# Designs tried in a protein design chat: VH-VL binders against Putative adenylate kinase. Part 15

Target 1, 196 residues: Putative adenylate kinase, of Methanosarcina mazei (q8pz69)
Amino acid sequence: MLIGLTGTPGTGKTSVSKLLEKRRGWKVVYLNDLIKEEHLYSEVDEERDSVIADMELIRERLSGILEEEKGQHAEKAKVNGEEKENITIIESHLAHYITDIVIVLRAYPPELKKRLEKRGYSEEKINENAEAESIDLILAEAFEWCKKVFEVNTTGRTAEETLGDVEKIIDYILAGKENELQEYIPGSLDWIDSVP
Short names: E, the ipSAE of ESMFold2; O, the ipSAE of OpenDDE; V2, 0.75 times the mean of E and O plus 0.25 times the DockQ between their complexes.

## First folded at step 7 (VH-VL; framework fv_mosunetuzumab)

Design d51 (from d47 with heavy chain R103P P104R; at its last look DockQ between E and O 0.13; V2 from the best seeds 0.00; counts 0 for: pae O 6.6 > 2, placed apart)
Fold by OpenDDE, look of step 7:
Structure d51 (fold): chain C 196 residues (1-196), chain A 118 residues (1-118), chain B 112 residues (1-112)
Amino acid sequence: as target 1 above (196 residues)
Amino acid sequence: EVQLVQSGAEVKKPGASVKVSCKASGYTFTDYSIHWVRQAPGQGLEWIGWINAGNGNTKYSQKFKGRATLTADTSTSTAYLELSSLRSEDTAVYYCARGSYYPRLDYWGQGTLVTVSS
Amino acid sequence: DIVMTQSPDSLAVSLGERATINCKSSQSVLYSSHNKNYLAWYQQKPGQPPKLLIYWASTRESGVPDRFSGSGSGTDFTLTISSLQAEDVAVYYCQQYYSTPTFGQGTKVEIK
């Protein structure tokens, strides 16, 4: 099963993903790193200090990665006759373009700004991301591209606390209990008063 | 030609539920969203929510969250609005409209009058 | 929610004259990254559903006469009918879709 962990930069995707990898042993693909390392982009946007991702190349590359993972676990999954469903996490603000199931991490825009400042982002980039978060940009995109969308508020929370919610969502999905995840249904957060 | 055809007028008692249908034709149903907007007599327009017909994802106005339920049947290209716990204030013409996720509501149904009276 | 306020509530204009409707948002509906104003204008005639006229603040919907134009940016927007026709008698609404969609209260345009 492929699950996307998405959200505006600074929402804590990487931190949560690292914890998932450590605690659950799930494969995590850090997509942004992969894009850069393997040049899975068509253009460099110098003005934004970013790259324009090539989604076709990304999909192709990920298909290969997933196939390799299936091959490696096929030998391990026969332990005790039950095929354990392997979970692969795609970590990126672009993950919702790749996966049918996505968890969107959210953060109060003023707090997001502080987080990004600590990371050394430019003022322009900080404001852009804060605005994107304020208008639910990624959430709207997730609704467009994904079959299942969940939302987790990370405001004022540690990575471990956020991890708890993410694990719950995934566990319930695996158990076929998605109907019990009402608290993670999008629409509960409104940052419109924090638009820069 | 793109058309949205809604179900007929409804009369309900307070506390009851109503379900309005919107049948779409003339386009690929799953490529667009369906938005619901209501208009009380002599009043303005009020947005209720939208449903992505392709994947069934929904977004609701906070005012209607928990009381409105949007669904879509891709086999019949029909969208539904169910509103529960009806009040007299819910008396309005309810419209469905085709839109994108950033609502450009380019085609509208003819509207469905829902009257809530004791 | 973003509050949309139209002015005036009603407008009477002579045939062939210009009609101007204003719309103000409580917050900017300009998304800087896209450089687009998330604003639409609708026309509603009696007994009919609304009809889309303008989106992205200034783009006319297909089939809309040239006499209709939208302008403005940020928080202040204007719908202009350059030469009012008899068929233009209607209530006009602005709508923002920057966030949760909200409508103005409407402006009734009548012939003087």
Scores: ipSAE 0.018, ipTM 0.577, lowest interface PAE 6.6, mean pLDDT 89
Fold by ESMFold2, look of step 7:
Order: sequence, then C-alpha cells, then structure tokens
Structure d51 (fold): chain C 196 residues (1-196), chain A 118 residues (1-118), chain B 112 residues (1-112)
Amino acid sequence: as target 1 above (196 residues)
Amino acid sequence: EVQLVQSGAEVKKPGASVKVSCKASGYTFTDYSIHWVRQAPGQGLEWIGWINAGNGNTKYSQKFKGRATLTADTSTSTAYLELSSLRSEDTAVYYCARGSYYPRLDYWGQGTLVTVSS
Amino acid sequence: DIVMTQSPDSLAVSLGERATINCKSSQSVLYSSHNKNYLAWYQQKPGQPPKLLIYWASTRESGVPDRFSGSGSGTDFTLTISSLQAEDVAVYYCQQYYSTPTFGQGTKVEIK
C-alpha cells in the first residue's frame, strides 16, 4: 500500500515520517532525496538551487521500490508465519502527484512562518509558502488528483502528536474503517485572511 | 487516443436549466479530472469548475456556485454539467476538458452551444 | 481571483517572422517549493476548441512544434513563435492554475 505524506514545507512531514519509520517499521521513501541521489530529474535550476523532477522516471523507480518492498515483506512474513499488509510512505511536497491516497499536513500560516524562520529560510521563500498554505494550494491539488485525501492540522502540536493522527488514519484504512475518519475530512480549515 | 465527445446544441428560455454531457474515451476516466469552461460569442474563456471523476470531489468558480452542478458517471465514463436559472448572459459554447496529473487542460471536447433566449 | 492580461489584443506578423505575445498576472503564480510557474498557453483556431501548447510556463506539450516556446516567471510571461507558419493563425490564451483558473482575454495572431 502506497500512502503519500504531503504538505507545504514547514508542516512537519519529515519529522513525522522519521517517527513513523522508527515506531511502526514502515518503509519511508524521502522522495526529494531520492530524486537528487538517483538523478530522477531532467534539468537543474541553479537560480533556485533545485531540480526539475521527471515524473516518468520517478514513477518507474517507485514501482521498482514497491516491488522490492513487497518481496522483502513477503519473505519476512513467510519466515515469521504471519501475513501483514506492507505499507510504504512517500514523504514529499510532491507526493500528491504520485499516490492515490494522501495525508495532507496543514499549519496555520503565521505559525508556518515562525517554523520556517527557525530553519533559516529566506524571507521571500517563507512568504511564498505561507501564501500557498493560506490559499490551500497543496490541499486543492490533492483534492483534484488523489482518490482519498485526509487532512491533519499540525498547528500548535508536536511531531509526536501529529504522528498519532497519521497512525490512526493509516490503521483505519487498513481496517476498512475509512468512513469513521470524520475528524480528518478535508476542507474544514479556512485561513485566507491569516497572511499576514 | 483521448477523446471527449459532448452532447448537442441546446436552446433554452430564461429561468430554465440545461444539462450537457461529456463522454470520455481512450484513458482511465477515474484517474483524471474533467473541467468545464465556457466561451460567450466573440469573447474569451471562462472557467466554471472541475470534478475528479474518481472520487466525485468538485470545485466551482465563485460566480457559478449555487447554479452549476458537476457530476460524473463512472459506469459510462461520462461527466455532466447542469446549469440552472439560465439568463441570456449564459449563451455560450460550453467545453469539457481533461485535467491531467498536472493541473492544466490537455484535451478538450468539441463544445456545446447553449442559447438562452426569450 | 488572479487577473490575466495579455498584450497585444491583435498581432499581424509576416510568414517566417517572430511573433511575441505577453501575459501579465495580477499576482505571482510561481510556487518556489515546486519550482514551477502555474501558467499555461493555449491555441484556438477558428471553429475549434482550445489546444494546450505550453504548461509550467515553459514546458512544451507533446506534439507541439519546436517553434513555440514559453518564458517568464512570477507575473510576466511570454509566448514566442520563432517562425510563423500559415497554420499558426489563431487566438492565443494564457491561463493560470495557481488558484481558481483564469484566462487572459486572448491575442489574435494574423498573417501580414
């Protein structure tokens, strides 16, 4: 099962993903790192110190990773004599372009600004991300392209608290109880007037 | 080959409703969105809204909220636009268009002329 | 909504010469975290639906001739036809998809 963890930079994707990997043993693909390490891009944008991702290469590589994870999981399950669903998390601000199921982390734009300031982001980059969060940019894209979308508000919360929400969402999906996830139905947050 | 084939021209009186169909073929209907755009005679393009064919999620231009309803029937790979409380200003060619994985419109239907006159 | 303004409204260009169409948005459509400008260009020939030419401001759609190119960033964008052909007579539209999609008013390109 392939689940995307997406959201505007500063919403806590990486912190939560590391905790998920440690606590649940689920495979996490840190997609931005993978793109750079394996040259899954068509161009380099030197002005922004970034790359232009190649989605065909990315999808091909992820298919291979999923096949490898399925094989490794099946061998471990065979040795242990038990069957368990294999979960792979795609952590990226691009994950919603890739996965059918996505969890979108959200943060109140003024708090997002504070988080990004602490990380040393330029003022221009901070303002751009706060604006994107205020207009629901990533959420709207997820709504348009993904089959299942869940929304988690990280405002005023630790990575451990957010981890609990993400674990609940995934556990309910595995149990076939998605209909009980009323708390995570997207579209309840409206922050258009929060910037600045 | 991706194709979007729309229903035929309609003539309506003010206050009536119209329902335009858009039948998709050549791709997995539920993997993409359908957008609706109109073009009044001699004028430019105006976005109405979109529907994700796979989950039924919709978004509407503020101008059309409350009057436009977008639906999709996955069994027939057909999207629908229903526009109510028609006015003469709604006279236009109505297009359906496919949204790809990237949020832009890569394939368009042939258009459906809707004429609203007394 | 983000207003898209094109210039000029009409343009006459000799066959084989360069045509340049400008598009300005009322707000930036660049999201630096995706390294993308949420901007597309469309061609509409008489009696036909629009056809996608360019997306992400500068990426050419498959099957679009090399003479079409897009450039610009933020609020200012340009569509260039490097060597105008007879089949390029059309109205051209820019469109942003950073937020609620909106289109420019169109630029009619004709042969001199």
Scores: ipSAE 0.539, ipTM 0.811, lowest interface PAE 2.4, mean pLDDT 88
ESMFold2 (binder alone), look of step 7: mean pLDDT 93; pTM 0.947

## First folded at step 9 (VH-VL; framework fv_mosunetuzumab)

Design d52 (from d47 with light chain P101R; at its last look DockQ between E and O 0.05; V2 from the best seeds 0.00; counts 0 for: pae O 12.3 > 2, placed apart)
Fold by ESMFold2, look of step 9:
Structure d52 (fold): chain C 196 residues (1-196), chain A 118 residues (1-118), chain B 112 residues (1-112)
Amino acid sequence: as target 1 above (196 residues)
Amino acid sequence: EVQLVQSGAEVKKPGASVKVSCKASGYTFTDYSIHWVRQAPGQGLEWIGWINAGNGNTKYSQKFKGRATLTADTSTSTAYLELSSLRSEDTAVYYCARGSYYRPLDYWGQGTLVTVSS
Amino acid sequence: DIVMTQSPDSLAVSLGERATINCKSSQSVLYSSHNKNYLAWYQQKPGQPPKLLIYWASTRESGVPDRFSGSGSGTDFTLTISSLQAEDVAVYYCQQYYSTRTFGQGTKVEIK
């Protein structure tokens, strides 16, 4: 099962993903690192110090990772005799372009700005991401294209508290009970008045 | 190939509702969104909203929120626009168009003329 | 609400000459974290639905002739028809898809 963990840069995707690996042992693909490390891009934007991701190369590479994971999971299950659903998390602000099931992390734009400042983002990128969060850019894209979308507010919460929400969502999906997840239905957050 | 075929022209009185259909073929209906765009006679294009054909999620232009309802029937691969409380200003050609991550509005229906007159 | 403004409203260009259409947005439609300008161009011929020409500001849709190109970033965009053909007589619309969707008012291109 492939689940996207997406959201605007600074919403806590990486921190939560590391905790998921530690606490649940689920495989996490850190997509932005994978793209850069394995050259899954078609061109370089030197003025912005960034790359233009190649979605076909990315899908191909992820397909290979999923096949490797299925084999390793089945082999471990045979040895131990346990039956386990294999969960692979795609961590990226691009994950919702790839996965059918996504969890979108959200953060109040003023708090997002503070987080990005601490990470050393330029003022231009900080403002750009705060604006994107205020207009629901990532959420709206996921809402339009993904089959299942869940929204988690990270404002004023620790990574451990956010982990609890993400674990609950995934556990309910595995139990076939995702329709009971009213708390995480998209559309309850409105940040538009928070961006100057 | 990919086709979006819309229902025929409609003539309505002010205050009535209209429901326009958009039948998709040549692709996996549930993998794309369907957008609705209208064009009053001699005027430009105006976006109404979209529906995710796979799960029914919708988003509306603020202007049409409360009057427009978008639905999709996956069993017939058909999207619908219902517009209520019609007024003469709603006279327009209504288009459906396919949207995706890969490109916006890449295929369009032939358009449906809705005329609102007393 | 992002307002899209095209200029000129109409233009007449001799066959084989360059046609240039400008589009300005009221705010930036560039999201550099995706490395994308959320801007598309459409062609609409009389009696026909619009046809997608360009998306992501500069990517030409399949089957669109090479004479059509898009450029620009942020708030200022240009559609260029390098050598106008008779079949290019149409109204051209820019559209942002960064926040909801809005179209420019259109630019009518005619042969001089």
Scores: ipSAE 0.625, ipTM 0.837, lowest interface PAE 1.8, mean pLDDT 88
Fold by OpenDDE, look of step 9:
Structure d52 (fold): chain C 196 residues (1-196), chain A 118 residues (1-118), chain B 112 residues (1-112)
Amino acid sequence: as target 1 above (196 residues)
Amino acid sequence: EVQLVQSGAEVKKPGASVKVSCKASGYTFTDYSIHWVRQAPGQGLEWIGWINAGNGNTKYSQKFKGRATLTADTSTSTAYLELSSLRSEDTAVYYCARGSYYRPLDYWGQGTLVTVSS
Amino acid sequence: DIVMTQSPDSLAVSLGERATINCKSSQSVLYSSHNKNYLAWYQQKPGQPPKLLIYWASTRESGVPDRFSGSGSGTDFTLTISSLQAEDVAVYYCQQYYSTRTFGQGTKVEIK
């Protein structure tokens, strides 16, 4: 099963993903790194410190990764006699363009600014991301592109705390208990009054 | 208040070089890029290139590659455009402007007229 | 390089009437990472540097009157002045900032 972990930069995607790897042993694809490392882009924009992602290349590459993981999982299952659900996490602010199931990490825009400041982001980049967060940009995109969207508020929370929610969401999905995840259904958060 | 103040008008002969300065104030210089745009008399706007004041990275229009050099001095918050091998067609008002990662050019200098004549 | 083409080159509009300027890009300037069109509009009056009006195709810069609006996506964009004012006489430029920077050739707006 492929699950996207998305959100505005600074919401804690990477931190949570690392913990998921460590605690659950799930495969995490750090998509942004993958894109750069394997040149899954059409152009480099040095001013923006980004690349123009090629979604077709990305999808193709991810398809390969998923097949590999499936094979490895099957082999492990045969050896140990235990069948476990294979989970692959796509970590990126672009994940919702790739996966049908996505968890959107959210953060109060003023806090997001502080997080990004600590990370050394430029003022303009900080403001743009805060604005994007304020208008639920990624969430809206997720609704457009994904079948299942969950939302997790990371405001004032540690990565471990956020991880708890993310794990719960995934576990409940695996258990077929999605109906019990009402607290993570989008719509509970509204930052419109916190636009920078 | 964000301000970009450019150096004064220049008169140059063909083949010479010109260096125009742009002093920025009112914001964190290293958080933004400085772009250079020129406008020949009665003509449109032509983008020359940008420099990221934070890391010194530059990007040039293909037309100006090898002839334009962008630099930035963080200690003085000043950006420079040097254009070499000047031609008559380089006669224009040269503007510096503040750019960013996700935004276009929001603040502009007053412009510097560069006249190239024999 | 992305080529920007404006139309018309010049436009005469009566005071209070709508002015419409079109801009086409040779390729899409929609950036999927942000789902934003990296398209801006500038106003330039004689003897002055350009002034930013619109960015991300439809977002007004601070201080820009409501009569200015931008629309479009991908490769086709429009700047609209809903009710032309005397102070709106200027040359308007579209610009992509998706990859490097390129300007349209400009559209001169005059009062009829």
Scores: ipSAE 0.000, ipTM 0.523, lowest interface PAE 12.3, mean pLDDT 89
ESMFold2 (binder alone), look of step 9: mean pLDDT 93; pTM 0.944

Design d53 (from d47 with heavy chain K59Y S61N Y102S, light chain P101R; at its last look DockQ between E and O 0.29; V2 from the best seeds 0.00; counts 0 for: pae O 7.2 > 2)
Fold by ESMFold2, look of step 9:
Structure d53 (fold): chain C 196 residues (1-196), chain A 118 residues (1-118), chain B 112 residues (1-112)
Amino acid sequence: as target 1 above (196 residues)
Amino acid sequence: EVQLVQSGAEVKKPGASVKVSCKASGYTFTDYSIHWVRQAPGQGLEWIGWINAGNGNTYYNQKFKGRATLTADTSTSTAYLELSSLRSEDTAVYYCARGSYSRPLDYWGQGTLVTVSS
Amino acid sequence: DIVMTQSPDSLAVSLGERATINCKSSQSVLYSSHNKNYLAWYQQKPGQPPKLLIYWASTRESGVPDRFSGSGSGTDFTLTISSLQAEDVAVYYCQQYYSTRTFGQGTKVEIK
């Protein structure tokens, strides 16, 4: 099963994903790293030292990864006698383009700016991401494209608290209890007044 | 072959409602969004909103919120725009168009002329 | 809402010559984290629906002749028809899809 963990850079996707791997043992594909390492891009922006992702190449590569994971999981389940589902998490601010089920991490734009400053982002990129978060850019894209969308507010919360929400969402999906996830239904957050 | 086929022209009086249909074929209806765009005679294009055909999520241009209702029927692969409380300014050709993460508005219906006159 | 302004409103160009249409947004439509400009161009011939030409500011839609190209970033964008053909007579619209969807007012291209 393929689940996207998306959100504006600085919302905590990487921290939560690493905790998910450690606590649950779920496979996580760090898509941004994969794109760079396997050259899944169509051109390079030399001035910004960045790349333009090629979604066709990415989809093709992910299909191959999922086939390998199915084979490995089936072999491990036979040897270990386990009956766990084969879960793969796609971590990226692009994950909602390539997954049907997504969890969108959100953060109050002033807090997002502070997080991005600590990561060494330029002032220009910090302002762009704060604006994108304030206008719901990634959430709106997920709403339009994805089959199932869940929203988790990370403002003022630890990565461990956010992990708990993400684990609950995934566990409820696996149990067929999506209708009990009312607190994660998108549409309640409005950051527009937080942009200077 | 991707096709979006819209219902025929409508003539309405002020205060009435109109419902325009957009039947999709040639692709998996539930994998895409359907957008609605209108064009008054001799004027430019105005976006009304979109519906995610797979789950029914909608997003509206605030100008039309409360008057426009977008729906989709997955069993017939048909999207609908209903516009209520019609005014003469609503006279326009109404288009449906398909959207996706990879391409905005890549296929368009033929358009439906809605005329509002007393 | 992001206002899209095209210039000129109309343009007359000789067959085989270059046509250039400018589009300016009231705020940036570049999201550098996706490394994308949320800008599209459409062609609309009389009596027809619009047809997608360019998306992500510079990516040509399949089946669109290579004489059509898009360029620009942030707030300033250009559609270029390198060698105008008779079938290129149309109204051209830019559209942003960064925040909601808005279109420019259109640029009518005619043969001079």
Scores: ipSAE 0.664, ipTM 0.843, lowest interface PAE 1.4, mean pLDDT 88
Fold by OpenDDE, look of step 9:
Structure d53 (fold): chain C 196 residues (1-196), chain A 118 residues (1-118), chain B 112 residues (1-112)
Amino acid sequence: as target 1 above (196 residues)
Amino acid sequence: EVQLVQSGAEVKKPGASVKVSCKASGYTFTDYSIHWVRQAPGQGLEWIGWINAGNGNTYYNQKFKGRATLTADTSTSTAYLELSSLRSEDTAVYYCARGSYSRPLDYWGQGTLVTVSS
Amino acid sequence: DIVMTQSPDSLAVSLGERATINCKSSQSVLYSSHNKNYLAWYQQKPGQPPKLLIYWASTRESGVPDRFSGSGSGTDFTLTISSLQAEDVAVYYCQQYYSTRTFGQGTKVEIK
């Protein structure tokens, strides 16, 4: 099963993903790194120090990764005698363009700004991302591209606390108990009044 | 088929209030927002605000804050715009339109003419 | 608030000729991380509500003829009708949906 972990930069995706790897042993694809490392982009935006992702290349590459993981999982399952659901996490602010199931991490824009400041982001980038978060940009995109969207508020929370929610969502999905995840249904957060 | 059907034309006096309805069909009402846009005769489009039909959250153009009230009834899939303290300048065709967060308005109602005259 | 400014206010074009409408935003409506411009174009005919033509600056809405195209990025955008048809007589509006919603003042397209 492929699950996207998405959200505005600074919402804690990477931290949560690392913990997921450690605690659950799930495969995590750090998509942004993959894009850069394997040149899965069409052009470089030097002004913004970013790349324009090639979604077709990404999809193709990810398909390959998933096949490999499936194979490895099958082998492991044979060895251990336990059939475990294979979970692959796509970590990226672009994950919602790739996966049908996505968890959107959210953060109060002022707090997001602080987080990004600590990370050394430029003022321009900080403001851009804070604004994007304020207008639910990622969430809106997720609704457009994904079949199942969950939302987790990371405001004032540690990565471990956030991880708990993310794990719960995934576990309930695996158990077929999605109907019990009402607290993670999008719509509870609205930062529109916090636009910088 | 997605459809937004608005209430009929209204004639009001200055100082009065008007409430326009917009009934949605053909989609899950609570998955989208309803936006309101007005157009004075011979003029351009002016955005009033939006309501999230799923949770009832609203956001208003500052120009209309305090005078415009957006509501939604999920049981009937109907959105409402109430505009109070009407002025002659409020004479316009009022449109409801479907949106979703930062999305374009893909479906529109037929419009409701509100005339404010003494 | 982001201000949208269209040019020209009115345009007369012969049938079959190209019509070009420009739209400028007071600030960028591009989110670089997604490489998406949150800009839409609408067509409004007399007595009708606006109709969505283009979104994300360059993506045609379903059912929109190929003669309509959108281009641009950041703050400068263009709607092009490659070959004006009689049914294209209308007022066209650009709209940003990056932050709240703001429309341009509109451009009236007529047949010369």
Scores: ipSAE 0.017, ipTM 0.558, lowest interface PAE 7.2, mean pLDDT 89
ESMFold2 (binder alone), look of step 9: mean pLDDT 93; pTM 0.943

Design d54 (from d45 with heavy chain W103T, light chain P101R; at its last look DockQ between E and O 0.76; V2 from the best seeds 0.75)
Fold by ESMFold2, look of step 9:
Structure d54 (fold): chain C 196 residues (1-196), chain A 118 residues (1-118), chain B 112 residues (1-112)
Amino acid sequence: as target 1 above (196 residues)
Amino acid sequence: EVQLVQSGAEVKKPGASVKVSCKASGYTFTDYSIHWVRQAPGQGLEWIGWINAGNGNTKYSQKFKGRATLTADTSTSTAYLELSSLRSEDTAVYYCARHGRYTPLDYWGQGTLVTVSS
Amino acid sequence: DIVMTQSPDSLAVSLGERATINCKSSQSVLYSSHNKNYLAWYQQKPGQPPKLLIYWASTRESGVPDRFSGSGSGTDFTLTISSLQAEDVAVYYCQQYYSTRTFGQGTKVEIK
């Protein structure tokens, strides 16, 4: 099962993904790192210290990774006699371009700015990401093209607390209990009481 | 070949509703959103909304919210626009177009003329 | 909504000469984390649906002649037809797809 963990930079995707690997042993593909390390891009934007991803190269590489994971999972199941769902997490602000099941991490834009400042982002990148979060850019993209979309508010929460939400979503999907995930339906969060 | 084929022209009276169909072929219908755009005579393009053909999620322009209803039938690969409480100002050509994750409105239907007159 | 304003409303250009159409958005449509400007250009001839020419501000759609190019970033964008042909007589629209969708009012291009 392929699940995207997406959201604006600074919403905690990487921290949650590392905790998922440690606690559940699920495979995580850190897509941004993969793009840079394997040169899955067509251009480099040196002014913004970023790259322009090549989606065809990315899809081809991910297809290979997923086939290797399927083969290893099948071989391990034959040896151990264990039957379990093979979970692969795609971690990236681009993950919803790849996956049909996505979990979108959200953060209140002023808090997002503070998180990005602490990570040393330029003022330009901080403002652009806060603006993107304020208009729901990534959530809106996921909502338009993905088959299953879940929203998790990370405002004022630790990575461990967010991990609990993400684990619940995945476990409920595996158990066929998606209809019980009302808390995570996009747009179900009430932001009115979170503003001073 | 990607094709979007729309239903034929409609003539309606004020206050009525119209339902325009858009049948898709040549691609995986559920991988794209279907957008609806209209063009009144002598006017520019006006976005109405989109539907996620895979799960039925919708988004509407504020102008059309409450009057426009977008649906999709995956068994026939057909999207629909229903516009209610028609007025003479709704006289326009109505287009469907698909929108992908990587490309915006890359294929358009031929358009459906809806005429609202008394 | 993000307002898209084109200029000029119409222009006449000699055959074989350069045509330039400007598009300004009321707010930035650049998202640098994707390294993309969410800006497209469409061509519409009478009696036809619009046709996609350019997306991501500067990427030509498949089958679009090299004489069409897009440029700009943030709020200011340009469609250039480097050598106008007779078949390029049309109305051209810019469109943002950053937040909902809005079109510019259109620019009519004619042979001078």
Scores: ipSAE 0.709, ipTM 0.870, lowest interface PAE 1.3, mean pLDDT 88
Fold by OpenDDE, look of step 9:
Structure d54 (fold): chain C 196 residues (1-196), chain A 118 residues (1-118), chain B 112 residues (1-112)
Amino acid sequence: as target 1 above (196 residues)
Amino acid sequence: EVQLVQSGAEVKKPGASVKVSCKASGYTFTDYSIHWVRQAPGQGLEWIGWINAGNGNTKYSQKFKGRATLTADTSTSTAYLELSSLRSEDTAVYYCARHGRYTPLDYWGQGTLVTVSS
Amino acid sequence: DIVMTQSPDSLAVSLGERATINCKSSQSVLYSSHNKNYLAWYQQKPGQPPKLLIYWASTRESGVPDRFSGSGSGTDFTLTISSLQAEDVAVYYCQQYYSTRTFGQGTKVEIK
């Protein structure tokens, strides 16, 4: 099963993903790193010190990764006699363009600004991301394109606390208990007018 | 070839409802969203809302919330716009258009004229 | 809602000359993390539906002539027709799809 962990930069995606790897042993694809490392982009934007991702290349590459993981999992299952669900996490603010199931991490925009400041982001980038968060940009996109969307508020929470919710969501999905995840349904958070 | 074919012109009285259809072909219906845009005579374009038949989700402009209902039938690859409580101001050509994950409105229907008159 | 404002409302340009249409958004439609400006340009001829010309501010849609180009970032955008042709007579619209969807009021391009 492929699950996207998405959200505005600074919402804690990477931290949570690392913990998922450690605690659950799930495969995590850090998509932004993959894009850069394997040049899955069409051009470099020098002005913004960024790359323009090639979504077609990304999809192709990810398909290959998923097939490989499926194969490895099958082999492991044969050896150990345990049938465990194979979970692959796509960690990226772009994950909702790729996966049908997504968990969107959210953060109160003023707190997001503080987080990004600590990371050394420029003021311009900080403001831009805060604005994007305030209008629910990623959540809205996920809502439009994904089949299952869950929202997790990370405001004032540690990575471990957030991890708890993310694990719960995934566990309930695996168990077929999605109907019990009402607290994570989109619409619970509204940051409109929260950007100073 | 991608095509969006809309239903024919409608004439309605104030207070009535109209339902316009948009039949899609030439692509996977559930991989795209259908947006609805209208244009009053001699006026600009006005966005109404979108539906994604793949997940069943919809979004409406605030102006049309409560009056517009978007639906989609995946078995026939057809999207529908229903507009209720029609007013003379609703007289317009209504367009359906395809929206992708990475492209905005790249294919349009031919438009459906809806005339609201007493 | 993000308000889109085009300028001018109408433009008369001689054949073969450059036509420039501006579009301003009430707030930025740039999301740098995605490296995208959520802005599109459409052409509409009388009696026809709009036609997509440019998306992501500067990407030309397939089949669109090279004389059409989009530029700009953030709140200010420009559609340029490098050499106006007779078939380019139309109304042009900018659209943001950063937050919901809104269109500019349109710019009518005519031959001088």
Scores: ipSAE 0.862, ipTM 0.941, lowest interface PAE 0.5, mean pLDDT 93
ESMFold2 (binder alone), look of step 9: mean pLDDT 93; pTM 0.946
ESMFold2, look of step 10: ipSAE 0.652; ipTM 0.843
ESMFold2 (binder alone), look of step 10: mean pLDDT 93; pTM 0.942
OpenDDE, look of step 10: ipSAE 0.852; ipTM 0.938

